VHH binders against c9jj37. Designs and how they scored, part 18

Target 1, 291 residues: c9jj37
Amino acid sequence: MEPLGLVVHGKAEPFSAALRSLVNNPRYSDVCFVVGQERQEVFAHRCLLACRCNFFQRLLGTEPGPGVPSPVVLSTVPTEAFLAVLEFLYTNSVKLYRHSVLEVLTAAVEYGLEELRELCLQFVVKVLDVDLVCEALQVAVTFGLGQLQERCVAFIEAHSQEALRTRGFLELSAAALLPLLRSDKLCVDEAELVRAARSWARVGAAVLERPVAEVAAPVVKELRLALLAPAELSALEEQNRQEPLIPVEQIVEAWKCHALRRGDEARGAPCRRRRGTLPREHHRFLDLSFK

## First folded at step 9 (VHH)

Design g11 (framework vhh_6fv0_2)
Fold by ESMFold2-Fast, scan of step 9:
Structure g11 (fold): chain B 291 residues (1-291), chain A 125 residues (1-125)
Amino acid sequence: as target 1 above (291 residues)
Amino acid sequence: QVQLQESGGGLVQPGGSLRLSCAASGFTFSSYAMYWVRQAPEKGLEWVSTISGSGGSTYYKDSVKGRFTVSRDNAKNTLYLQMNSLKPEDAAQYYCARDSRYDFWSGYSPYFDYRGQGTQVTVSS
C-alpha cells in the first residue's frame, strides 16, 4: 500500500512576521479604511481580509461598481482595536492588552470573528479586576455573552463595595445594572446601594440630558426599601422631594411593611436581605413563617 | 477556630454606666460586621446594636438610642458597647456575635453564626 501524503510546516514566526509587516502599510495596500471618531486612515489588503472574514468579504467584494466608495468608513471602531483585528486576520495571532481588550472583543463580535472572540473572552477572565469588571459586564450584556456576564456578576458580588465606586459602575446601562440589583449575594447594605443607585442615575441624567427619575425608572423597583430603618426611609423621602429618584408609591409600600411587621406584602416592598445587609430591629418581624 | 469572649458586665444602679468588651480571635475581625444581642430571663434573644467591619456605620435598637454607643478597635480585635443611663429593662445577659452573611429567612437567628458565652448585666440597688 502507498504511503499517504504528509503535511509539513515551515516555521510560523518568519511567516507571521512577513504578513504582519503588511498591516497598515500604504505600500502594497489596495483599500484604505477611515476608522473611529478620530477618522484615522488604515491601509489593508482586500484579498487577506475577504478570505479570512465574511464581514469584509461582503463589505469589500460584493458587487463592486463605479459607485463603490474609497476610502471605507468604519466610524464605530477605535483605531487600536481595528489594528488588533487586522493583526489577527493577517497572522492568526494578536497581542492583547488589558486597556484595549474590551474594544477588540466588541470588534470581534461585530465582525463575526468567533476565534478572536473566544481568545478575548479567555484574556478578559484572566485579567478581570475591580477597575475592569463593570466595563466587561456592559460588553457582556450588550452582546449577550452569558458566560462573561456570570463571571462579572460573581466578581462584583465578591468585591461589591469597591466595584460600586468605579467609573465603570457609573457608566453601566440599566440592562447591565439590573442583574446586580437582583443579586442576593451583593455584599453591600441597602442604604449604601440606594446611594450608589442615585449616583449612577445622576451620571446617566447628565450624559443623556434626561431627569434623574426617568433614568432610574427601569431599575429602582429592585431596591429593597423595606430593609431600611424608619429614620433611613424618612431621610430618603426628604431627598426624594429635593431630587426625585424613586416613585412615592414604592416608599409608601416600604412603610406599609413596617406597619404590618411582615414583608412580601406588595410587589414594591421586597424584604429579602442581601449578603451585605446590616441587621435592623424591624428585620426580626419580616421572616415569620406562620401568622 | 472562631472565638468571642465578652467581659465588663456587673451590677449597676439605675442611671449608671457600664462598658462591655468582646475579644475576638480565629478570623479577620475587620472583615465582619459585629452585633450586640441580649437575653433577659425567660425572654428570647433581642438585637441591641450593629457595627460595620470598618466601624463607619452603626445601628441601634430604638429603646437604647442615645444611651448606648457601639465601637470597635480592629487593631486589637475588640468590640465595645458603652452603656449609659441604664434602666431596669436593660438587665440581661449580653452577647457579642459575628455576622453570618446568610439568607434572612432561616428558621433560627438570621443575623449571626457565632456568639460568645455572654456577660451578665444587672440593674438594681
Scores: ipSAE 0.000, ipTM 0.095, lowest interface PAE 22.1, mean pLDDT 81

Design g12 (framework vhh_6fv0_2)
Fold by ESMFold2-Fast, scan of step 9:
Structure g12 (fold): chain B 291 residues (1-291), chain A 124 residues (1-124)
Amino acid sequence: as target 1 above (291 residues)
Amino acid sequence: QVQLQESGGGLVQPGGSLRLSCAASGFTFSSYAMYWVRQAPEKGLEWVSTISGSGGSTYYKDSVKGRFTVSRDNAKNTLYLQMNSLKPEDAAQYYCARESRYDFWSGYTAFDYRGQGTQVTVSS
């Protein structure tokens, strides 16, 4: 029988270099995007975007409909991340950087680019550090990236004090903060965690123009106030009087644990210690447990 | 829940003026570019104007340049369209719309949410 035909390939690098030269090149471009808060014009080619990405195929279509803006405005994607997406679509390769990979990952998820998403996830895990981890956790929670979420939580559990002092921590959503506050493995003392939660709530309150207590409401029940010494609870009560953060009832339940010399989670006063919980005299009277 | 509510439409004579408003809620308003689009009876949606999230950049359909001005007040989560020298061909239902991050249903649209609209009628 005659042998079957074989696929043969030209050199990859010259081919990729030629297509890379078209990225943000007005020559032969047939669509202009206005990208990011910088409002940067980015020139592109409809056929390359549409054949490589279903998001752009649907956005741009085969023929523009009546009323389609020209240029096409995409204000939420940063310019650098958008250019990385274009490079990947044009060449099937991209250079990833620590400072921009989370934005590229976000764009890959939103545009349905599965291969770029996996490449970004591998890179994020490799470059994960104290300054990046909370921002990575937010992306993981936002898009349901379970493996990345587990990696980020484990990193924060091991590096809790440093991670809780980052800008990324202060910008976490309540949904992303909850897994951290539920962790028995956090290497941070509860007094420090209460301070971190207050700072987080203050930043959220300023951004959302809502009271600190309202922003904190979804997460404060996870704070284990029964672990705090009497002097710390007294200080918290005074701070709470000046800037409400925690319901008065929750502080009252913590005081009951001191009066009764016993913790009781069934009474709404969690007393389970974390890995970072510093010993206090009253802890010998509480039923302390950890995972 | 994302909500957009237009107001300010009405009946005006040719050459008249109207100011449309759009109250936005349920999202970080300043993070999104906003659009004004319109639909005349028995016609498709027509893009009218775009304003960037910061308000620093504005774009207009050629037929409305010099007559319409888009603006926004990010502190009040409100988008505006000042319409001057109105013509009969400007008569339409006007909608505000939020820039799309991902909208696989629209195909040719650059927005994911729009309001219920406000009617602008131009007649003598």
Scores: ipSAE 0.000, ipTM 0.098, lowest interface PAE 20.5, mean pLDDT 80

Design g13 (framework vhh_6fv0_2)
Fold by ESMFold2-Fast, scan of step 9:
Structure g13 (fold): chain B 291 residues (1-291), chain A 120 residues (1-120)
Amino acid sequence: as target 1 above (291 residues)
Amino acid sequence: QVQLQESGGGLVQPGGSLRLSCAASGFTFSSYAMYWVRQAPEKGLEWVSTISGSGGSTYYKDSVKGRFTVSRDNAKNTLYLQMNSLKPEDAAQYYCAKRYDFWSGYLDYRGQGTQVTVSS
């Protein structure tokens, strides 16, 4: 039967404050986590975690003795993000910061915390700026967050020059970079985009311990070299001899477009202008339309 | 779109060997460092091993050094963990993962895992 009473509630803030005091508090704790690469100890309460989160219910289902809990190692989640998750589970509220929201979003996705995920997505969209957008795009691509991906791509399209110079851009995966390099709406000139791609590949090569050309291979075919003036193509060829980035055949196809005074996408020589493409004399001989 | 599928787990006696595999798809495999992590009931999630994108650099948890060998085949988009001289403390659910970004230490995806049991 339906209840015949009226639901009444106490004051939210004192209730939340009391539960928040238990976050990372060794008093009354019955589980200790060792979190992040810094190996920070975090104290918690099994019943609160298990009742609020199926991930923790599964993780903590086999119970050690309540007086002496064994440390549970979670080496891959940053301490700040883990503490934010605990705050949310204990109080149904969390303070989100621009510097940590993507890590909190990642933890929410991994732990199956749908409401926290949605709150983080709303916050990311509100604080989206040049410095955050590429990192947010990477999260969106990694977890298949289509709406966030579309919003990040649109932001980068409108703020391309600034976004391409960020640390977040240099850290993009090839999978996240590809949609950007395929966009006709990028407000950046192709010469600058080639320089950005080289910087991206250099950083990736250093971090992954792979040659620049191998890191660049999945994405460089999207660079529209036919848009470059002859002097720019000549300079690119010389740089490419010193530090290989682009297959020689791709540069050859761009030169063929100049020689034939026409673009030919059927030959695998992309020549379509982007929103930020600066005019060059040879452009009048190419098919330079937006799709 | 990122998919990771672990396999190769099973029941072995102490001192035995197992080779775990992780089939990856939906991302440029060779561009990511890959991780093996394990979950035991009383130990939680433990980092076990890391291999660079090229396979040129490998790193191991102290307790598995000399016994475990991580490797990868970038042509097949497959990550491997060769486990020798298995001990009861190695019993766990094993997962493969990649980094979210090049500068962070957190995982951006994990597969469903493969169970390793060590008992006579």
Scores: ipSAE 0.000, ipTM 0.172, lowest interface PAE 12.2, mean pLDDT 81

Design g14 (framework vhh_6fv0_2)
Fold by ESMFold2-Fast, scan of step 9:
Structure g14 (fold): chain B 291 residues (1-291), chain A 122 residues (1-122)
Amino acid sequence: as target 1 above (291 residues)
Amino acid sequence: QVQLQESGGGLVQPGGSLRLSCAASGFTFSSYAMYWVRQAPEKGLEWVSTISGSGGSTYYKDSVKGRFTVSRDNAKNTLYLQMNSLKPEDAAQYYCARVRYDFWSGSHFDYRGQGTQVTVSS
């Protein structure tokens, strides 16, 4: 005879709604988090967090101390993202929004929530656009999310001019910017890319309180200055005297290309054109062909 | 709750001046670098200026250098942009933004206000 036991289920939505009502509810709470730079209090339940997430199990410990526990400070997670994580842990569902999904993804990765991470990745790919792509690329590079990184790089390659004009571009780390500057598929001219790199370095220099040239040093060697016309190189030299960005030696190597009427391969300077490279007369003297 | 509120925009003639203000709340203002960005009709977002948290370092877009001056009053949680010798090309909606930036780790998200409109005749 077949087993007489049968798993039966109640309605999912009322059950989920009841558990959702416990999110940030001081009633029955036994832990208080202080989250984000705004120091927002968030109330939660140790048993639900610990059984659903190993990060919280380790963070909260096995037994609460006698008396009133001190608040747990998580200063780097935004309140909205933390509340989304709690909703997911309590109900196994979450409402994702374009404006906060990267913060929720970041929290999911940091807390080891693999299923929430995958749900966020699927959502990001579907809503990817010019305004989101550089911020998404940064998250992908930061956490080694290779598939998201590839999707973001491909998007930026196709929409280069628009992407370079976003605040997200200005906020890229050197590590995230390097793969873009190494790409032959960027649909942007080198003169515009140099201007974009200077703007990027200015933002980073002010934030880090370091010279523009120091901030730019990890990335400027990827700029293909040999592609610039003489007038463009002259203008860059003058701007470089007022606000150093590029080593003088790198500009000199580009000038040798014009003076010697040949590619910079023997001198080590990059001269390979990108998809968006505009034609210039001196390009006749550079090896810009693919093998 | 992080809030940024811009003000001071308006209509000016070419060569005129405007002073924009940004009132910040919900965070430790002096701990964050701030920048001004602008968006003209049918154009993308454009970086204009950056100021360090202390106010000790300032940077400008080339086309505004010498004409615009960014400053901040950390005691009042207020960011300023003094705009002189305004050109028709400067007509845009201006936003202030809070920068959260780690150069190598890549923790970077900014908050932006609702903006203030700057219109230059002709």
Scores: ipSAE 0.081, ipTM 0.609, lowest interface PAE 6.4, mean pLDDT 84

Design g15 (framework vhh_6fv0_2)
Fold by ESMFold2-Fast, scan of step 9:
Structure g15 (fold): chain B 291 residues (1-291), chain A 123 residues (1-123)
Amino acid sequence: as target 1 above (291 residues)
Amino acid sequence: QVQLQESGGGLVQPGGSLRLSCAASGFTFSSYAMYWVRQAPEKGLEWVSTISGSGGSTYYKDSVKGRFTVSRDNAKNTLYLQMNSLKPEDAAQYYCARDRYDWFSGYSYFDYRGQGTQVTVSS
């Protein structure tokens, strides 16, 4: 027989407010974190962190030991995101902001906080805009967040011109860029997409200290060079001589499409148009349907 | 001067196992999340798994979950991918990549270097 009982609750807000007052409060604290690049000290309570989060349970253990330094340095999490995590663990509530939600989402994923992750995902979808979407796509690809990835790709497809000119676009990984370059729904002309890919590769090359061509190698085969007019393709060849981006073989395949006046014999070059593809005279000889 | 070198690939029968390694140098390995990504012939790059810098969190593509295990040895600056119950669809060139997430600026990016390591699954 199951015992009969009635669970009753006190008021949530006074309870949460009391616990929120302990966030980053040295009073009764038993652990000090040094977080972010600014090396900000954040005071916390082991029992609250450990009982609410397996990451902190593993990190902090039951007692201070050789494997649990004091202070605990977490250089990769921004202070604001860390404080948001603490607020959630202490109070089961958190205030989310557009400017920090991706960092809070990243911390929630890294710390295994599934409910906070879902709350952040719901918030990101609501505040998606041109400036945020590429950064959100990168987080989605990094952590395998399929639903967020689909929402971000769809947003970029609808707002392609603006999104491709953002800082977030330039900082996308090759894995995050690939779904965009494969999309027939991009509202962008192929000439502009080639320019965007070159800018992306230049930024990556500078950051990684690698040649532009190496950075671009995983993605350039998705560029549909056969859609470019002969003059545009000639200009691309000249730019490629000065700053290598695309394998010469790929440009040759595009020229074969022009020489044959049809893609049948040179199907190695993609001819399928995108939603934003501008008409060119040679397009009459290519099958440009989306299918 | 970031350098990543993959190894451990090879030919394996369906249902077999392989362990991939990635030797990292030129950066503070424990400060960065790491990824395994793969590229099958005539397909794009596909994310496979992520492991946090602390080693406390791991994430997997749904199709490999339960079969693959990512791990790291921060003392040896080495990343691992244990692949069990390999399927023909797992055949690909495997690369390791370092997370470029800049927590100060809030941006993420990753890259990979070298030729990767080839995994071939044959009947």
Scores: ipSAE 0.000, ipTM 0.134, lowest interface PAE 20.9, mean pLDDT 81

Design g16 (framework vhh_6fv0_2)
Fold by ESMFold2-Fast, scan of step 9:
Structure g16 (fold): chain B 291 residues (1-291), chain A 123 residues (1-123)
Amino acid sequence: as target 1 above (291 residues)
Amino acid sequence: QVQLQESGGGLVQPGGSLRLSCAASGFTFSSYAMYWVRQAPEKGLEWVSTISGSGGSTYYKDSVKGRFTVSRDNAKNTLYLQMNSLKPEDAAQYYCARDRYDLWSGYSYFDYRGQGTQVTVSS
């Protein structure tokens, strides 16, 4: 006897296309954003932003005020990333590109858009390559995105030599570099890793206008200097005199391992090999894999 | 699935030369450092040479430095050992080996090796 309701749907594509046409459209707009360093004007609709996103609901308020409001300035978000956020809020879909996805991910995290965050994470993992992975690791560490961090670290572990030579590597924070330097799976020899750390510290020192040793201080303890041959330690000492990077005490501890010829140190991290560690004659006292 | 197959061994006179090859399959060859190790009769495995994944870094046992040259062709998944000025003490079964990773130990140099190729140095 009671009437049964049936849910029926119209075509999704024309509906989404109509709403997409409102993105950055001055017609019917009731808010203007000024975004990025270029101060680009972006027109939007308060009702669509506020009902889809709590950040915008709080930012824009719920009642129209008397008079003409000033533009809303969001200086830190790039225009392309902001437009991608609007596209998602208006249509529940977004076109993601390799060159901008990390900035869209950043905006999704900052605006509390959890579904967009997950879509960006899925896309980043699929397009991950040598040139992108260090920037992706930085975003993961900055926002505590543990799954992305694990995927980036695993990629760098497999492609270590190439990844350590990228601009993205040189721009990593100490917090983002630490997981790499703590990895036993890193496919790079310790001599190359020391050179990479020095290059990283030089770039950071230039940007921060601080001494190289000060920039390197949070990370250099993770360098496994006991793995270096005597000639390599001598070269490192000479380089350290010209451009201080590593505390003298840490180099002394590495020499102590050579002098004592002690295999028991191989069980500790300072003497523990990585996947990319090349054998050296003294390693027979640190690693029993050869007779 | 991981396979390593050595070839190029044989009988050679003291002072002679041999070139060993190792064909690799079942893994991403360029992502692994590779080793040449040898075993003489009634002796343990002896490390001879190492080459990094890219081929940019090479290391040698002191007794073979200047005589042996390790190289790799990542496009062909092949590792090589050029042996010059061979001495009687170089006579051994030669194996190529893939760099080992063991999260809990972290100390082994290799996880897979081939069946080897015999090098005999004798008149």
Scores: ipSAE 0.000, ipTM 0.192, lowest interface PAE 18.7, mean pLDDT 82

Design g17 (framework vhh_6fv0_2)
Fold by ESMFold2-Fast, scan of step 9:
Structure g17 (fold): chain B 291 residues (1-291), chain A 123 residues (1-123)
Amino acid sequence: as target 1 above (291 residues)
Amino acid sequence: QVQLQESGGGLVQPGGSLRLSCAASGFTFSSYAMYWVRQAPEKGLEWVSTISGSGGSTYYKDSVKGRFTVSRDNAKNTLYLQMNSLKPEDAAQYYCARDRYNFWSGYSYFDYRGQGTQVTVSS
């Protein structure tokens, strides 16, 4: 609003140190949280949480009854991430670690802590590596964090072979996998990408207790089967008979490219090369240039 | 840097016992549930047991119930697996892993597994 007078500040460190001493300290505490799978008790102060965070204001706004207040259960947030959130709310500072930053980011998004969210996003980008990037991509897609999504996709494009072999890749949702499969910049050959998609679908099928083909259905249309050599398509057909992954019709469309020997015969199916696409003889008949 | 270091594996006869240990560092050990998982030759990873952060809750694969006991010492940042009445089918590379809740899908999954310790049950 309109400025009236001059704002002056005291020293930050004594102020933050005093408030940091109250984190998970039962002295003057008036709320107890039971946090994470481990059910750890965490002591806090309603006034500090409520004035700093609308989520806690809503959660803690009701005055306790005349009896002893019941603990507040927050089962899905890990204790370390919750303590980081409390430190931030109490002191306006937090120590971030690679191993927990995605959980802190998730809590910041869920609790509506915009500044903590931005600090976590900056940290994630700085510590992004092959082992973290797919997990970071999933967080970005889940919460609609467009800038982080773009940075993760770009990292995976630059480090495709390594990233696609991680546990994080196998655990991606279909929504998070789609931007990768649509990328012309992915530095991986299509035969390897088909194998990666099958592995991804197998893990999802086991976890969701659904058929492999059903789990793969939202993403398989993005696979550029027309790039595969005849021997590779034949091998894929055989694998598909043993473990259905791809609709037979999609494999048929790829065979049309070989039968008709024209650059545009894969209309309605992707045929563009990726940065990692290995040369094959039939590629002479396809338009493999980038858009 | 999160580190997990397994030890205690070796060669035992059927019916024998081994105690596996996992030394954890780089994180608040008591804040995480911990897992023992194993991988036999030519097979995928198989979950064996879970222990809550406090140690108050334990869970086991059906085939090891009554034979294996998981425990932890939070003061020493160490996880243990006591294996009794070992069978040939228990032979595998054993790994400890830190629990991580998969917030996008609701899955619980294993991260920060160590290099493992080999358990061989002969004859």
Scores: ipSAE 0.000, ipTM 0.143, lowest interface PAE 12.6, mean pLDDT 81

Design g18 (framework vhh_6fv0_2)
Fold by ESMFold2-Fast, scan of step 9:
Structure g18 (fold): chain B 291 residues (1-291), chain A 123 residues (1-123)
Amino acid sequence: as target 1 above (291 residues)
Amino acid sequence: QVQLQESGGGLVQPGGSLRLSCAASGFTFSSYAMYWVRQAPEKGLEWVSTISGSGGSTYYKDSVKGRFTVSRDNAKNTLYLQMNSLKPEDAAQYYCARDKYDFWTGYSYFDYRGQGTQVTVSS
């Protein structure tokens, strides 16, 4: 046996506590950030940020230039999320909260912090609820987080009626809404889904200052109008003439399904029932499960 | 022009029965849900019953459930309300009305109503 050098470790907790005390502490700070809309000053240490994060290494450099003003302004990140990032970089640990985790996740993705990203993803899945799920879906779609996207879609499929009434739903991008509208597992009736899509389009139209029909155009083709009863489809058609939302041709195709009494597979998804679709007499001609 | 004409009202004793009829014309009767609504003296209109266009679904005010039965004959363009075990509280002018569905609210109201038929319940 040869005597070898042995790596030994001190207690992690006192070490982490000491470094945590430096977060947003002007003592020994050498950089000041101005973060969020409130423009809150946050004091930090260049060496800790740069050695732990390539984003900060590039941002801070060796000498301040026109691209690294003093103070450094980061107006798009909320203060609470930025402080969580700093805590993680200084201590390799962070407290995550339901109310801020999506902003911390966003910062972790934008700053290239893969470990913090995974920790945030695990936490989001555990705290996912009706009020959070649409906002989480938007983050997943924005950054291509496929596993989180699938989890959010599955949650919305199981809790469709409640989820579609949230502010988060109304704020979804067309790209985030499309996977929901393509789902056969939505536990909501098609009439209610059409109303939800209109509410979504109206909010988007007000924000973008564009016509409702134009905002709705990328998503309305996924609405399965053939599932609507004749009285519902007739009322929709009449009201659509007063406030356009849906192309006239799409309503015509739904009437053709009623007239021909066919559940033709060539018509595809527009005639297919969802999990929450309420029974209507004509459905026996669209879905073999009713024959 | 849409026309609705009620008949079958009259004087009946408490516990008695009446059958109201409503003859519809000027529209495709089978395509519309129909209502029975009533108005007692010095009171507002009160919904009594609804029947779907096919007749497959019926709905009733709680106070008349089990006593009143709504039905329709789409071949004859006629709506019916069978009223059994009549109470003094049922005395009112009875109207048939055609359903108007508002897609964006998901709720129904009526757009056409008949002249009504009087139902009086007394000894």
Scores: ipSAE 0.263, ipTM 0.623, lowest interface PAE 2.8, mean pLDDT 87

Design g19 (framework vhh_6fv0_2)
Fold by ESMFold2-Fast, scan of step 9:
Structure g19 (fold): chain B 291 residues (1-291), chain A 123 residues (1-123)
Amino acid sequence: as target 1 above (291 residues)
Amino acid sequence: QVQLQESGGGLVQPGGSLRLSCAASGFTFSSYAMYWVRQAPEKGLEWVSTISGSGGSTYYKDSVKGRFTVSRDNAKNTLYLQMNSLKPEDAAQYYCARDRWDFYSGYSYFDYRGQGTQVTVSS
């Protein structure tokens, strides 16, 4: 049943434009934020923020001090992302850009803005490309955004060689890298994946100021070394002597798989092929004879 | 729709050379490893060579190592097989094939192949 009263609406555009004019406008403002590393001042209105967002209601509701408003410091949110959040809270609309959407998504999640989060997720999926996908995967893993994680993993599975060469790949956490290394659908050969893992571990080692082997330890067990040819394993052993990446025992297990393939069944995680696995002669434990 | 078209086959004397080409369409060529496979009369299909999507890695059947060279031109969506020092046992229908994405099928490396090009080696 419909209610008895009739809801009528004024023109939406002039109403939204008037409220948008208040964003970062010191006129009528009653709170000042200092945001990002650039320490940018952003002027806002407590009542609009508090009624639209529980995070701001709690943040602003307990602020001490009568008279002159003290700046509220939010050092971790970039200015552009913060302004996008304010635009959404004031007008219930926002203009999203590829270069800033992951930062807006991060702010939406952190501030509990579920509708803005959903709008950002829809936009990210539309603009996913090789350069953005690893950064998007990191955000998805960091905040437990399962749907975005699945979409990013699927994209990387389809564009593996290109994605593994991006800065975003090198900056992935171990937690974000693990789903990729566990994927049977990854369209990259294991030799390339080992090289990519070493590059990833080198970058992480520099950032975390820890040894390469220690940074790599959570993820290297997922590398399927038994897929590598004898010459490739020998080269890996030599590289491992100079720059430890993989436990010696794991390389030994790969050599055992080579020995056991002579008429024996050898099927398991260290011997499983991926979509991108190139055939090698020792792969005769996989049926390469066609009829 | 995925299409693969081979060309370049023919009749050669033992010790001769042929260059096979495969024109690919209907998919992102550079994202797939590609194969050359062959089938001789009354024999099963044999894997001959593999090339990675980037062209950075190549693999060959032992009997053709040093004689055959696989290459690709991703800008032209074309795969090549340079065959030198051809032997009678190399006579076969040659097919290019796209790498398989079906993990659960387990034992097959390709999902699509072309119609093939015939290579005959006779003395």
Scores: ipSAE 0.000, ipTM 0.196, lowest interface PAE 18.7, mean pLDDT 81

